# Ledger of designs, part 20: VHH binders against EKC/KEOPS complex subunit cgi121 (cgi121)

Target 1, 174 residues: EKC/KEOPS complex subunit cgi121 (cgi121), of Schizosaccharomyces pombe (q9p7j3)
Amino acid sequence: MILPLFPETQVHVFVYENVSNCAAIHEQLISQNPIYDYAFLDAATILYKKQVYSAIIRALEDRRDEQMKTKTIHSEVILSLSPKTEISSAFRQFSMTKKSKNIVVVKIDSKLTEEEEFERLDKLVEGNRVEFSDEELQKLIDFKVLKKNYKLDPSTLENPLASILSSIALRGYS

## First folded at step 1 (VHH)

Design n42 (framework vhh_7n9e_1)
Fold by ESMFold2-Fast, scan of step 1:
Structure n42 (fold): chain B 174 residues (1-174), chain A 121 residues (1-121)
Amino acid sequence: as target 1 above (174 residues)
Amino acid sequence: DVQLVESGGGLVQAGGSLRLSCAASGFTFSNYYMYWGRQAPGKGREWVSGISTGGRSTAYASSVKGRFTISRDNAKNTLYLQMNNLKPEDTALYYCAKEYRSGTYYGLDYWGQGTQVTVSS
């Protein structure tokens, strides 16, 4: 995938449903195993492809401008999904947990093709790969989680895209 | 129909400067990210710089960062590239590109003939 303003940056986004080994993956992430250097997101928090792309672009802008608040580009993607700059809150809200069932996985700066990353991730993730599409994401979202994370009222839940993208873009101003 | 017309190229000595322009028509210019790319003889096209819809964000290839500045004037439907401290390795045909979107793919959509930049040592 080629991103606006970062067409030289290799970006791959993967979606897995019905993942049975989230607890094992989470333990590897806590242990800082470098094989797991990806942004592992709980799919319950992601409604749109644009939501993920906006966070990736924000993270890449922060890296370019030497303004990253976290230690890796993948951690910066997770932070960039949050409407706040508070790192621990963002990770609690958007990162996969031991109890996650569906996940979105982001890889930046891969030297591998998308199919090669799929082969690698299939060895780490025990679940079903699905297309990274709004249709598939909307099957996995938890609207209660989305509402809480972005502080949406009931009137915005039926069309939350603009509110979510504004929250990501205005991170640090609100 | 989309039209992109590059201009401002020429022959300059190393260390010199040039300003390129790209006149856009046939689409709502202010709604698209815009880019500059280049192609040297015998090589593929490479990305040089990009700018967001309102000009708030810019990005540059490492080879030109600090020497080139991208800008846009949405009222004039024009994209610019200010090139300073030019090097012989900057010699190439320069193209502007409109953001292309289809499904999950975002790419560079080239329409013009380009403008030649030649930098002598």
Scores: ipSAE 0.000, ipTM 0.242, lowest interface PAE 14.5, mean pLDDT 83

Design n43 (framework vhh_7n9e_1)
Fold by ESMFold2-Fast, scan of step 1:
Structure n43 (fold): chain B 174 residues (1-174), chain A 123 residues (1-123)
Amino acid sequence: as target 1 above (174 residues)
Amino acid sequence: DVQLVESGGGLVQAGGSLRLSCAASGFTFSNYYMYWGRQAPGKGREWVSGISTGGRSTAYASSVKGRFTISRDNAKNTLYLQMNNLKPEDTALYYCAARDSKYYSPTGDYDYWGQGTQVTVSS
């Protein structure tokens, strides 16, 4: 995928359901194994494609402006999903855990084609790959988690997109 | 109360070796991912190495890979860093850090930090 604001930046987003090896993946992530240099998100926290794209754009803007709070672009994506600038909280709210069942995986600045990244990730993730689409994401979301992460009241839960995007774009400014 | 106490730092000449220890108490050590970080004079914190809860997986910053070895002894609640072929650029305050294995954060966002032990490498 090509982002209009960052046309030179290669972005790939993958969605896996029914993942059986999240504990093993988590072990590799916390050991900081460079083979796992991706943003691994719990799909229970992601409702829209635009939610992921907004976090990616925010992270790329912060990198461009030399304002990243974290040391890697992938960690900055995870932070950028949070309405707060607190790193620990963002990772607890959005990142994959040992107990995750469905995950969203983001790769930025890939030296590989999308097809090569698919082949690589399919060897690391023991689950069913599904389309990165709003329809598929809606099957995996946990609305209780989403409500808590974005401080949504019942009136915004029926159509939360604008609130989520605003929270991501204005992270640390409101 | 949670404590992480580093020891083993000192002054050493380039090419020398040091072994650092981090004694942990107040939490279930075997459930925590452990790290070594460092902060050179006038610079920010830099991640050095990490080790999984059971010691099966380790990772190293490119600047120390092949020279440093991280290990842990869960029975003794102790983390180690064996540093070989030390360079003047390795001069820094070395600290250990702990993170609950329920959460991953690869960028140095930790639940607990030690006070650090000073390592000075002369040319």
Scores: ipSAE 0.014, ipTM 0.277, lowest interface PAE 7.4, mean pLDDT 85

Design n44 (framework vhh_7n9e_1)
Fold by ESMFold2-Fast, scan of step 1:
Structure n44 (fold): chain B 174 residues (1-174), chain A 123 residues (1-123)
Amino acid sequence: as target 1 above (174 residues)
Amino acid sequence: DVQLVESGGGLVQAGGSLRLSCAASGFTFSNYYMYWGRQAPGKGREWVSGISTGGRSTAYASSVKGRFTISRDNAKNTLYLQMNNLKPEDTALYYCARDHYSGSYPRPDFDYWGQGTQVTVSS
């Protein structure tokens, strides 16, 4: 995908269900293996495509403005999902863990096409790929996790999109 | 305030062993991935080893894999590096570092590292 405000930046987003090797993937991330240079998110935390895009746009804005708080654009995407600029908290809230079952994977600045990235990720991820769509994401979300991460009250839970997007866009501002 | 205090360095002969310790204070140690890094004279910091919050997952630079073992004791807020079969090229100032975030990603972001402990390996 091409973003209107960042037309030079190639972005791919993938969703996998029933992943059996999250512990092995996590080990590769801790070893700094460059072939795993992606943002690996727990799908339990993602409700909308716009949620992911908002975080990507915020991360790209911070990179453009030389204001990144983390060392990689993919880490900055994970931070940008959080309503607060607390890095350790953001990663605890949104990144995949060894116990994750469903994941959302983001690649920025890919030199590969979407099809080529799928071929690459299919070798790394032992799970079933599904469409990156609101319909598929809503099958994987954990509403208790979402409520806690964005501090949603019962009235906001009926239509949380605007609250989530506002939290992402205004992260770090009073 | 966050503090990391390394100890256990010294002078050893090639083929020898050392055990380094890092005492952490001022934060919830069990919530952070921890790392050992080193800096040889005239070079930048390089990553040596990393360990997950509970100690179940470890990783090593290829240059030390099989020779070094990282471990942690969360009850004592202490990180360890057991160094076996030391080589002259292991001569460096060794630092422990707290990960900037609770997950490990390619090129992890480090904050709050200590003053270091010097390891010198003679040939």
Scores: ipSAE 0.011, ipTM 0.157, lowest interface PAE 9.4, mean pLDDT 82

Design n45 (framework vhh_7n9e_1)
Fold by ESMFold2-Fast, scan of step 1:
Structure n45 (fold): chain B 174 residues (1-174), chain A 123 residues (1-123)
Amino acid sequence: as target 1 above (174 residues)
Amino acid sequence: DVQLVESGGGLVQAGGSLRLSCAASGFTFSNYYMYWGRQAPGKGREWVSGISTGGRSTAYASSVKGRFTISRDNAKNTLYLQMNNLKPEDTALYYCAAKTSYWGKSPEEYDYWGQGTQVTVSS
């Protein structure tokens, strides 16, 4: 994927459903194994492609401006999904857990093609890859989780896109 | 009631400069990515430039890069386009547009857009 504001940055996003080894992946993430240098998100928290892209753009802006709050660009993507700048809270809200069943995986600055990254991830993730599309994401979302993470009221929950994207874009300001 | 009102267009000679403004109302301006697009007589809409919500990131069409500068003032709910070294092929109706996220350049993806201000560059 090419982002107009960052045309030289290579971005890949993968979605896996029915993942059976989340506990094992989580253990590797806690140990900071460099093989797992991706943003592993719980699909229960992601409703739109635009939600993921907005977080990626925010993270890339912070990296460019030398304002990253976390150690890696991938952890910065996770932070950027949160309406607040608090790192621990963002990771609790959006990161894959050992109990996750469906995940969204983001890779930035890969030296590999999308096909090569998929082959690599296929060895790490024991699940079924599905298309990164709003249709597939809507099958995996947990609206109760989404409501809590973005502080959505009942009226906003019926069409939450603008509220979610606003929260990501203005993270840490309000 | 959302409004985007452009101003600053006019007739200018090749090599000249113009500054366009877009006054926004009816939505939270600081939450939106803002864009300038243009449409020449008898042609389709063309993306010209875009700016992130906080103004830290900008992008330009190759045809205007280095000559045009996009900026915004969130306190005034206003978007600007500084156009330098204008060429006859820059003649078009210039309109501003808003959308909540910046992942594409297609005019069809805008949430809101204005009616435009005419820019005519004579040779």
Scores: ipSAE 0.000, ipTM 0.233, lowest interface PAE 13.0, mean pLDDT 84

Design n46 (framework vhh_7n9e_1)
Fold by ESMFold2-Fast, scan of step 1:
Structure n46 (fold): chain B 174 residues (1-174), chain A 121 residues (1-121)
Amino acid sequence: as target 1 above (174 residues)
Amino acid sequence: DVQLVESGGGLVQAGGSLRLSCAASGFTFSNYYMYWGRQAPGKGREWVSGISTGGRSTAYASSVKGRFTISRDNAKNTLYLQMNNLKPEDTALYYCVKDSRYGSYLTQDYWGQGTQVTVSS
């Protein structure tokens, strides 16, 4: 994927369903194992491709402007999904947990191609890869989780895209 | 025992060319992604270029794209880096690196001893 404002930045996004080893992955992330330097998101929180891309763009803008609040670009992506700048809350709301079943995995600044990153992730993730598409994401979303994370009311839940993207873009400024 | 032996470094004038080689042994070379890294004086390690197991896919750091070419010869267990139009800012120790993505347990990237490249203006 080529981002118009960051054309030199390589971005890969993968979606896995029915993952059986989230607890093991979580332990590696807590121990800061560099092999696991990815953003591991709970797919229950992601409804649109544009939601993920907006968080990536915000994280890259924060890195460019020397305004990152977290240690890595990947943790900054997780933070950037949240409408608030509270780090612990963002990670609780959007990151993969030991109990997650479906995940979205983001890699930025990869030294590998998308196909090579997939081969690498296949060694780390015990699950089934599906297409990164709005159709596949809509099969994995939990609307109760989405509503809570973005403070959506019943009137916006039918078409939440604009509200979600606005929350990501205006994080900390609204 | 994994061994990576780099060669081909040296002193060259700006605008010149060098070809680095890496002789690999102690593992099945054709089963691993390989890359070149470098470390300039007073700076941290920087990824330069990578190549897939069969050589069909390559990637380059923006600072070297168009000037450097990575290649491999699996029959000879050898990795190469052709460096053209060298600049003073390319001055660094260059390392051949075995990627850690294979195995039943997590492994770390293996970095060779390095070969010094010095580009004078």
Scores: ipSAE 0.000, ipTM 0.109, lowest interface PAE 17.5, mean pLDDT 81

Design n47 (framework vhh_7n9e_1)
Fold by ESMFold2-Fast, scan of step 1:
Structure n47 (fold): chain B 174 residues (1-174), chain A 123 residues (1-123)
Amino acid sequence: as target 1 above (174 residues)
Amino acid sequence: DVQLVESGGGLVQAGGSLRLSCAASGFTFSNYYMYWGRQAPGKGREWVSGISTGGRSTAYASSVKGRFTISRDNAKNTLYLQMNNLKPEDTALYYCAADYTGWYPTSEGYDYWGQGTQVTVSS
């Protein structure tokens, strides 16, 4: 996939449900195994495709402008999902944990073809791959987690898209 | 009230060894990834090593790999760093840190930091 604002940047997003090896993946992430150089998100925190895309665009803007707050583009995506600039808070809110069951995986600047990334991830993730679509994401979301992460009131929670996107796009401008 | 208290630092000659300890309180130690970092005079903070919640996975900065060993005892709420074959370049304030998410090497994002214990290696 190509983003209109970053046409030279290759982006792949994968969704897995019923993942049985999240603890093993998490251990590989903390050990900085370069094979696991992806943003691994807990699907309980992601409601829309646009939410993920907005975080990717914000991370790419910060990299372009030499304003990244984290060490990698993938960790910058995780930070960019958060309405705040607190790195630790963002990772607690959005990254996968050992107890995660469904995950969203983002790859930026892939040196591999999409087919090769699929083959690689299928070896790393023990779960069922599903389509990256709003329909599939809405089956995996935890609305209590979403409400807490974006500080949504009951009226906003009924139609949260604009609030979520504003939180991502305006982070640091408040 | 979260506390991380480091101990075990001191003056040692090049080629020597030290064992650092970090005593944790005020949080569920076994739920947190633990890290050692250091800061040399006039330098920024540098990540040294990290260990998973259960102690099964460890990671090390290239500068210390093969010389340092990180470990933890969840029953005692204590983190350790065994430092062997110390070099003058290892001279720094050593501090432990705790992070819920386990993302390395994002040292600036750690949840909790100790105040540190000084290690000085003479040549």
Scores: ipSAE 0.000, ipTM 0.141, lowest interface PAE 15.4, mean pLDDT 83

Design n48 (framework vhh_7n9e_1)
Fold by ESMFold2-Fast, scan of step 1:
Order: structure tokens, then C-alpha cells, then sequence
Structure n48 (fold): chain B 174 residues (1-174), chain A 123 residues (1-123)
């Protein structure tokens, strides 16, 4: 995809359901294996494509302005999903865990095509790829997790998009 | 051979100040984002502050913003935390941590942290 504010930046987003090897992926991340340089998100936390795009845009804005709070653009995407600037809270809320079953994977600045990245990821992730679409994401979301992460009340939970996007965009502004 | 050694903790009265230091060795300090975390008795570890490689970007937990200042001296391989207007709620073991090179879960964000220095704030 092409982002209007960042047209030179390559962005790929992949969704996998029924992943059986999240514990093995987690071990590779702990060992700092460079082939796993992606943002691995728990799909239980993602309701909309725009939610992911907003976090990516915020991370790219922080990189452009030399205001990143983490070392890599991928960790900055994870942080940017959180309504707060607290790094440990953001990672616990949104990152894949060894117990995750469905994941969203983000790659920024890839020199590979989307299909080449998919072929690489298909070797690392033991699950089924599905389309990155609101329809597919809504099959994987956990509304209790979403409500907790964004502190939604019952009235906003019925139509949470604007509240989620506002939370992402206004994080850390004066 | 990576080592992070904290110092500067102690006992202070509420409203007082302390400066913590973290001496880093065994790696190229200037290539890493660095963090301060803390753990209060009976509570989990919490992130306190972070600083980018050159010090251009800093971030703070809401509970300490405006009272604590993180800084670094890359020539001395040292990380600092200036703590002002300390509160009893700030009582904790304070430790510094080095960011992992790669993206990952909370468990993989830091690859090394020190043993910590105890800060006790009396009411």
C-alpha cells in the first residue's frame, strides 16, 4: 500500500489465523533473530484496517520528526497503537504472546514485494493467511480486550472507530 | 560481558531529590535506546522513562512526568535519572535496561537490565 503522507515508504500488513507456533516465534524474537524483524500483533486487539494504518502513520511521523521512543520502526508501531506513551503497557496490550492464536504482522521499509514477504512469513508462521480487511479482522477481535485497551464505555463500544483513531492520533500531544 | 550497574539510591524524605546513575560496559552504549524501570514491593515491574541514542527523544510514565528527567552521557557510557519532588509512591527498586535490537513482545523489548538500586521515600 501507499500512504499519502509517506509515498516512499513500503508498508505490508499480513493477517494469520489459527497460528500453532506462536511460542516458537516468541523464542526467535527473544534470541533477536533478524529474520523476525516485523511488528507481531495479537489480532484480538485489532478491529479495523484504519486502526493499524493510524498507528503506522503515527510511528512514521515520530521517525520523521526524530521523536521515536523505541529503537525500531516496528516497535514504534506497537507503541503507537496504545492511547498512552507507556512502553511496557503498550507491548503487553498489543504484542503477540506465546499464547496468541491469530496475529497481524507489519513490515515497514521492506525491499521485497508483498508476495516475497508472504513467502518468507509463510515459512515462519504455521497458520492460515487471510485478507487484511475489516471483515476478516472482525472475525478475530476480542471485544473485551478492545474495551479494556481503549477504555471504551458501552455507548462507544457499539461504534468505536472514531474513539480508537482519536486515541492513537492524540497520544503524547501537548 | 554486557553489564549495567546502577547507583545513587537511598533513603529520602518526601519532597526530596535523588540522582541515579547507570554505568554501562561491554557494548557500544551510543548505539542503544536506554530505559529506567522500577519495581515496588508486591507489584510488577513498570517502565519509568526512556531516551533515544542521541538524547533527542525522551518519554516518561505519566506518574513521574514533570518530576523526573532522564539524560545520558555517551562519552562516559552513563545513563542518569534526576528525581525531584519524590513521593512515598516512588519507593521501589530502580533499574536501567538496554533495548533489544529487534521488535518484539514486552519480554523481548529489553535484552539486559541491571540489578537495581533501592529508593525509599518516607512520608
Amino acid sequence: as target 1 above (174 residues)
Amino acid sequence: DVQLVESGGGLVQAGGSLRLSCAASGFTFSNYYMYWGRQAPGKGREWVSGISTGGRSTAYASSVKGRFTISRDNAKNTLYLQMNNLKPEDTALYYCARESIYSGSWDTLFDYWGQGTQVTVSS
Scores: ipSAE 0.200, ipTM 0.630, lowest interface PAE 5.1, mean pLDDT 86
Fold by OpenDDE, second read of step 3:
Structure n48 (fold): chain B 174 residues (1-174), chain A 123 residues (1-123)
Amino acid sequence: as target 1 above (174 residues)
Amino acid sequence: DVQLVESGGGLVQAGGSLRLSCAASGFTFSNYYMYWGRQAPGKGREWVSGISTGGRSTAYASSVKGRFTISRDNAKNTLYLQMNNLKPEDTALYYCARESIYSGSWDTLFDYWGQGTQVTVSS
């Protein structure tokens, strides 16, 4: 996928459910294995496609403006999901953990087609690929975690997307 | 045909430095993760370092962390390995390797290797 504002940057997003090897993936991430150059998100924290896209766009904008706070574009995506400025907090909030079962995987600057990227990624993730859609994300979300991460209250729950997007956009300004 | 040609090896004293290069041809270099490996006499091939397509992600074997730096120039189709503070135990034939995008297992992660460049570190 190509984002209109970033025509030279190819982005792929994949969703996996019932992943059995998150612990192994996590260890590779800790060791900074370049084969695992993705943003691995806990699907329990993601409710909307637009949430992910907004974070990607934010990260790309940060890179464009030379304002990245993290070392890699993928880590910047994770940070961009968070309403908090602390990197460690963002990772605790949104990054895949050893205990995760469902994940969202983001690849930025891909040189491969979506199918080719999937084939590569499929070697790393032991789980079932599902459609990247709001419908599928809604099946995987933990609303308790979502509410905690974005401090959603009954008033914001009427339009959680707007609240989430606002939180992402206004990080550091509230 | 896919080709990987290593260069830059040689004899160096302990504590010295070398910079290895790997010239890639016959494929779209920028589409592949690239790696350095080495093989010491009487030992099997071991992984040394890896780098992502865009060069934003790197990794190193514990034995070389802090001393070796992997980099790439996609415009030149070249992979590099800066080796500092070399030790006698670093003596080996150093290989450039391409990751196989369509490999079926970790055991077949690499589909092409160069002929290698010899690095010898004297005590």
Scores: ipSAE 0.012, ipTM 0.251, lowest interface PAE 9.0, mean pLDDT 90

Design n49 (from n37 with A98K F100Q S101Y L102Y Y103D D106L Y107W R108G Y109E; framework vhh_7n9e_1)
Fold by ESMFold2-Fast, scan of step 1:
Structure n49 (fold): chain B 174 residues (1-174), chain A 122 residues (1-122)
Amino acid sequence: as target 1 above (174 residues)
Amino acid sequence: DVQLVESGGGLVQAGGSLRLSCAASGFTFSNYYMYWGRQAPGKGREWVSGISTGGRSTAYASSVKGRFTISRDNAKNTLYLQMNNLKPEDTALYYCAKDQYYDSTLWGEDYWGQGTQVTVSS
């Protein structure tokens, strides 16, 4: 998909289920291996495609305006999913852990085509790739985690999209 | 093991200045993004400022932008926060932190030790 405000920015999003090597990936991320320069998210925290795209747009806006709070655009995407600006809390809430089973992977500013990124990631991630779609994401979400992360009450949990998008867009303003 | 020791806090009058230091050991300091966070009594944790590995890029929370300056000395393994024009609202326990990128243990006892208390009188 082309982002309306960032048409020249290459964005790829991948979803993997039943990943067996999350502990190994996590170790590569904390060692800052440049091969793993992606945003690795726990799929238990993602309900909609628009949730991911909203975080990407917010991160790109912060980069454009020289207001990034983290060291990379990929870590800024993780922060941007959180309804508040506390970095460590955002990473605990949304990033993959050694115990994650399903993940969402974001790549921004790729020098590779989408198909080439697929080939590269399939070598790094030991799991089953599925379509990045609302249908597939809704199979992987943990509603208890979603409710806690976005402070949703029972009435908003029935149709949480607008609340989630507002939380991402208004982070740090309300 | 990673150890971060904060110092330089104290009691200061509104409009005053303080310089915080964080002495790092147990890891290659020059390879990590570093940042300062704070927690006021009865409130949640707040990110304050961050600095890239070489010091070329810095970022600040809107509440402190223009008043605080983050810096680092890689030869001394030390992170600094220069705080100017302090306000009562800046009263908090200040912590330094290593690269938060996928470090799910960062807010454990070993990384957020005692901190350094900053109290700003009105």
Scores: ipSAE 0.000, ipTM 0.186, lowest interface PAE 11.1, mean pLDDT 82

Design n5 (from n1 with D99S L100P G101F L104G F105S Y106L R107L S108D E109Y Y110M Y112V; framework vhh_7n9e_1)
Fold by ESMFold2-Fast, scan of step 1:
Structure n5 (fold): chain B 174 residues (1-174), chain A 123 residues (1-123)
Amino acid sequence: as target 1 above (174 residues)
Amino acid sequence: DVQLVESGGGLVQAGGSLRLSCAASGFTFSSYAMYWGRQAPGKGREWVSGISSGGGSTAYASSVKGRFTISRDNAKNTLYLQMNNLKPEDTALYYCAKSPFYSGSLLDYMDVWGQGTQVTVSS
């Protein structure tokens, strides 16, 4: 995908359901395997495509402005999903864990085409690839997790999009 | 105080072998993923290898895969790098590091480096 404010930046987002090897992937991530250089998110935390795009845009803005709080653009995407600038809590809230079952994978600045990235990830992830769409994401979300991560009350839970996007865009003011 | 002390470097001929050690203290070694990195003269830092906290998973840079083996002994608080079939391009200062978090994700900040041990490979 092309982002209007970052047209030169290649961004790919992939969604996998019923992943059976999350523990193995997690071990490769903590071992710093460069083949796994992606942002691996727990799909239980993602409700909308715009949620992911907003975090990517925020991370790219922070990179452009030399204000990244983490070492990599992929870790900055994870941080940017959180309404707070606490790195450890952001990773606990949004990162894939060894117990995850459905994941969202983000690649920024890929040297490969989208098709080539699909081929690589299909070899790494033992699950079913599904479309990156609001419809598919809404099948994988855990509303209890979403409510906790964004501090949503019952009045906002029925239509949380604006609250979530505001939390991402205004990170650092709360 | 967190302390990492690398040793085992030296001068070897191409095709030779070396085993590096990293002695860790000041933290619960078995709770952290550990890494080896290197810096060649005039170049930036390069990640070489990583190992999970329990040793069940390892990863290697493509340049060393199949030649180097990372391992750890949690009872001795020691990290190892067995380097086989060394090449002149492996010449670098080698250092070990830990994740600042218990998770040790690729997306976690890696912020603790030892003093390093010099490896020089002659042709």
Scores: ipSAE 0.005, ipTM 0.260, lowest interface PAE 12.5, mean pLDDT 82

Design n50 (framework vhh_7n9e_1)
Fold by ESMFold2-Fast, scan of step 1:
Structure n50 (fold): chain B 174 residues (1-174), chain A 123 residues (1-123)
Amino acid sequence: as target 1 above (174 residues)
Amino acid sequence: DVQLVESGGGLVQAGGSLRLSCAASGFTFSNYYMYWGRQAPGKGREWVSGISTGGRSTAYASSVKGRFTISRDNAKNTLYLQMNNLKPEDTALYYCATDLVRYILSGEPYDYWGQGTQVTVSS
């Protein structure tokens, strides 16, 4: 996918359900294995495609402006999903865990095509790939987790898109 | 170029007190959780304490809870550890640490840590 403000940047997003090896992937992420240089998100925290893209755009803006708070663009995406500037909290809230069952995987600055990245990830992730679409994401979301992460009240939870996007865009300015 | 420089260690008698300091540079200190860890002779690294970005949330290892107090001064980019009622078992190299890049919160090791300051508690 091509982002209008970052046309030179390659972005791929993958969604997997019923992943059986999250504990093994988690161990690779803790060991910082460079083969796993992706943002691995718990799908329970993601409701919309625009939520993921907003975090990617925020991370790319921070990289452009030399204001990244984390060492890699992928960890910056994870931080950018959080409405707070606390790195440890953001990772606890949005990152895949050993107990995750459904995941969203983001790759930025890939030298590979989308199909080649998919083939690579298919060897790392033991699960079923599904379309990166609002329809598929809405089957995987945990609304209790979403409400807690973005501090949504009942009226906002009925149509949370604008609130989520504002939280991502305005992180650190309040 | 992240740097963490610890100071304040020394030799004290059991029951004594020390205050450790960690001077941080090369990153926006106020945006990161900070930690104290220690390594005793012949042992692996042990997490001692952690503090949130604003200093309102703290946590301690059971071995030091009630005796040690972690604090921070974001205006000075400095982390502190007040150690009271020291025991010979507290003898270790003490270092401050932070995690600037972690996909998932986990135990040790940290992304960045200082060289440490030696604390020796005599009987």
Scores: ipSAE 0.000, ipTM 0.122, lowest interface PAE 15.1, mean pLDDT 82

Design n51 (framework vhh_7n9e_1)
Fold by ESMFold2-Fast, scan of step 1:
Structure n51 (fold): chain B 174 residues (1-174), chain A 123 residues (1-123)
Amino acid sequence: as target 1 above (174 residues)
Amino acid sequence: DVQLVESGGGLVQAGGSLRLSCAASGFTFSNYYMYWGRQAPGKGREWVSGISTGGRSTAYASSVKGRFTISRDNAKNTLYLQMNNLKPEDTALYYCAAGSPLYEDFSTRYDYWGQGTQVTVSS
């Protein structure tokens, strides 16, 4: 996808369901293996494509302004999904765990084409790739997790999009 | 009620400058990306410029890059477009829109809420 405010930045987003090797991937992520330089998100926390793109845009803004709080643009995406500027809690809330079943994978600034990233990720992730769409994400979301992460009340659960996007966009402006 | 009110247009000689303003109300202005678009006589609407929620990221159509500057004042709920070195080709109705940076097609994502502000550049 080309973002109007970051037209030179390549963005690829992939969704995998029924992933059997999350524990192995998690070990690679904590060891900071550069082959795994992606944002690996738990799909239980993602309801909309717009949610992911909003976090990406926020991370790109922070990188441009030299205000990143994490080591990589991909970890900055994970932080940017959180309404708070606290790295450990953001990772606990949104990143994949050893127990994750479905994941969303984000790649920014790839030196590879989308097709080449697809081929690489399919070797790293033991699961079924599905379309990155609101329809597919809705099948994988855990509404209890979403409610907790964004502090949603019952009235906002009917249409949580605006609350989620506001939480991401306003991080640090309160 | 969401309202966007544009102002600052007028008649200006080629090479001149104008500053447009867009006053926003009815929504939390600081939560939205803001855009300027224009529609020339007999032409479709085209995207001119965009600015992120905090004003840190900006983008411009190639036809105006280096001549126009977009900015915002979140405390005043106001969007601005500083237009320098104006050309006759810049003659158009200018309007602002609020939205997500995910919407690349400016013409299909938001209905315009006002009449815009007319900019006419004489040669």
Scores: ipSAE 0.000, ipTM 0.190, lowest interface PAE 15.1, mean pLDDT 81

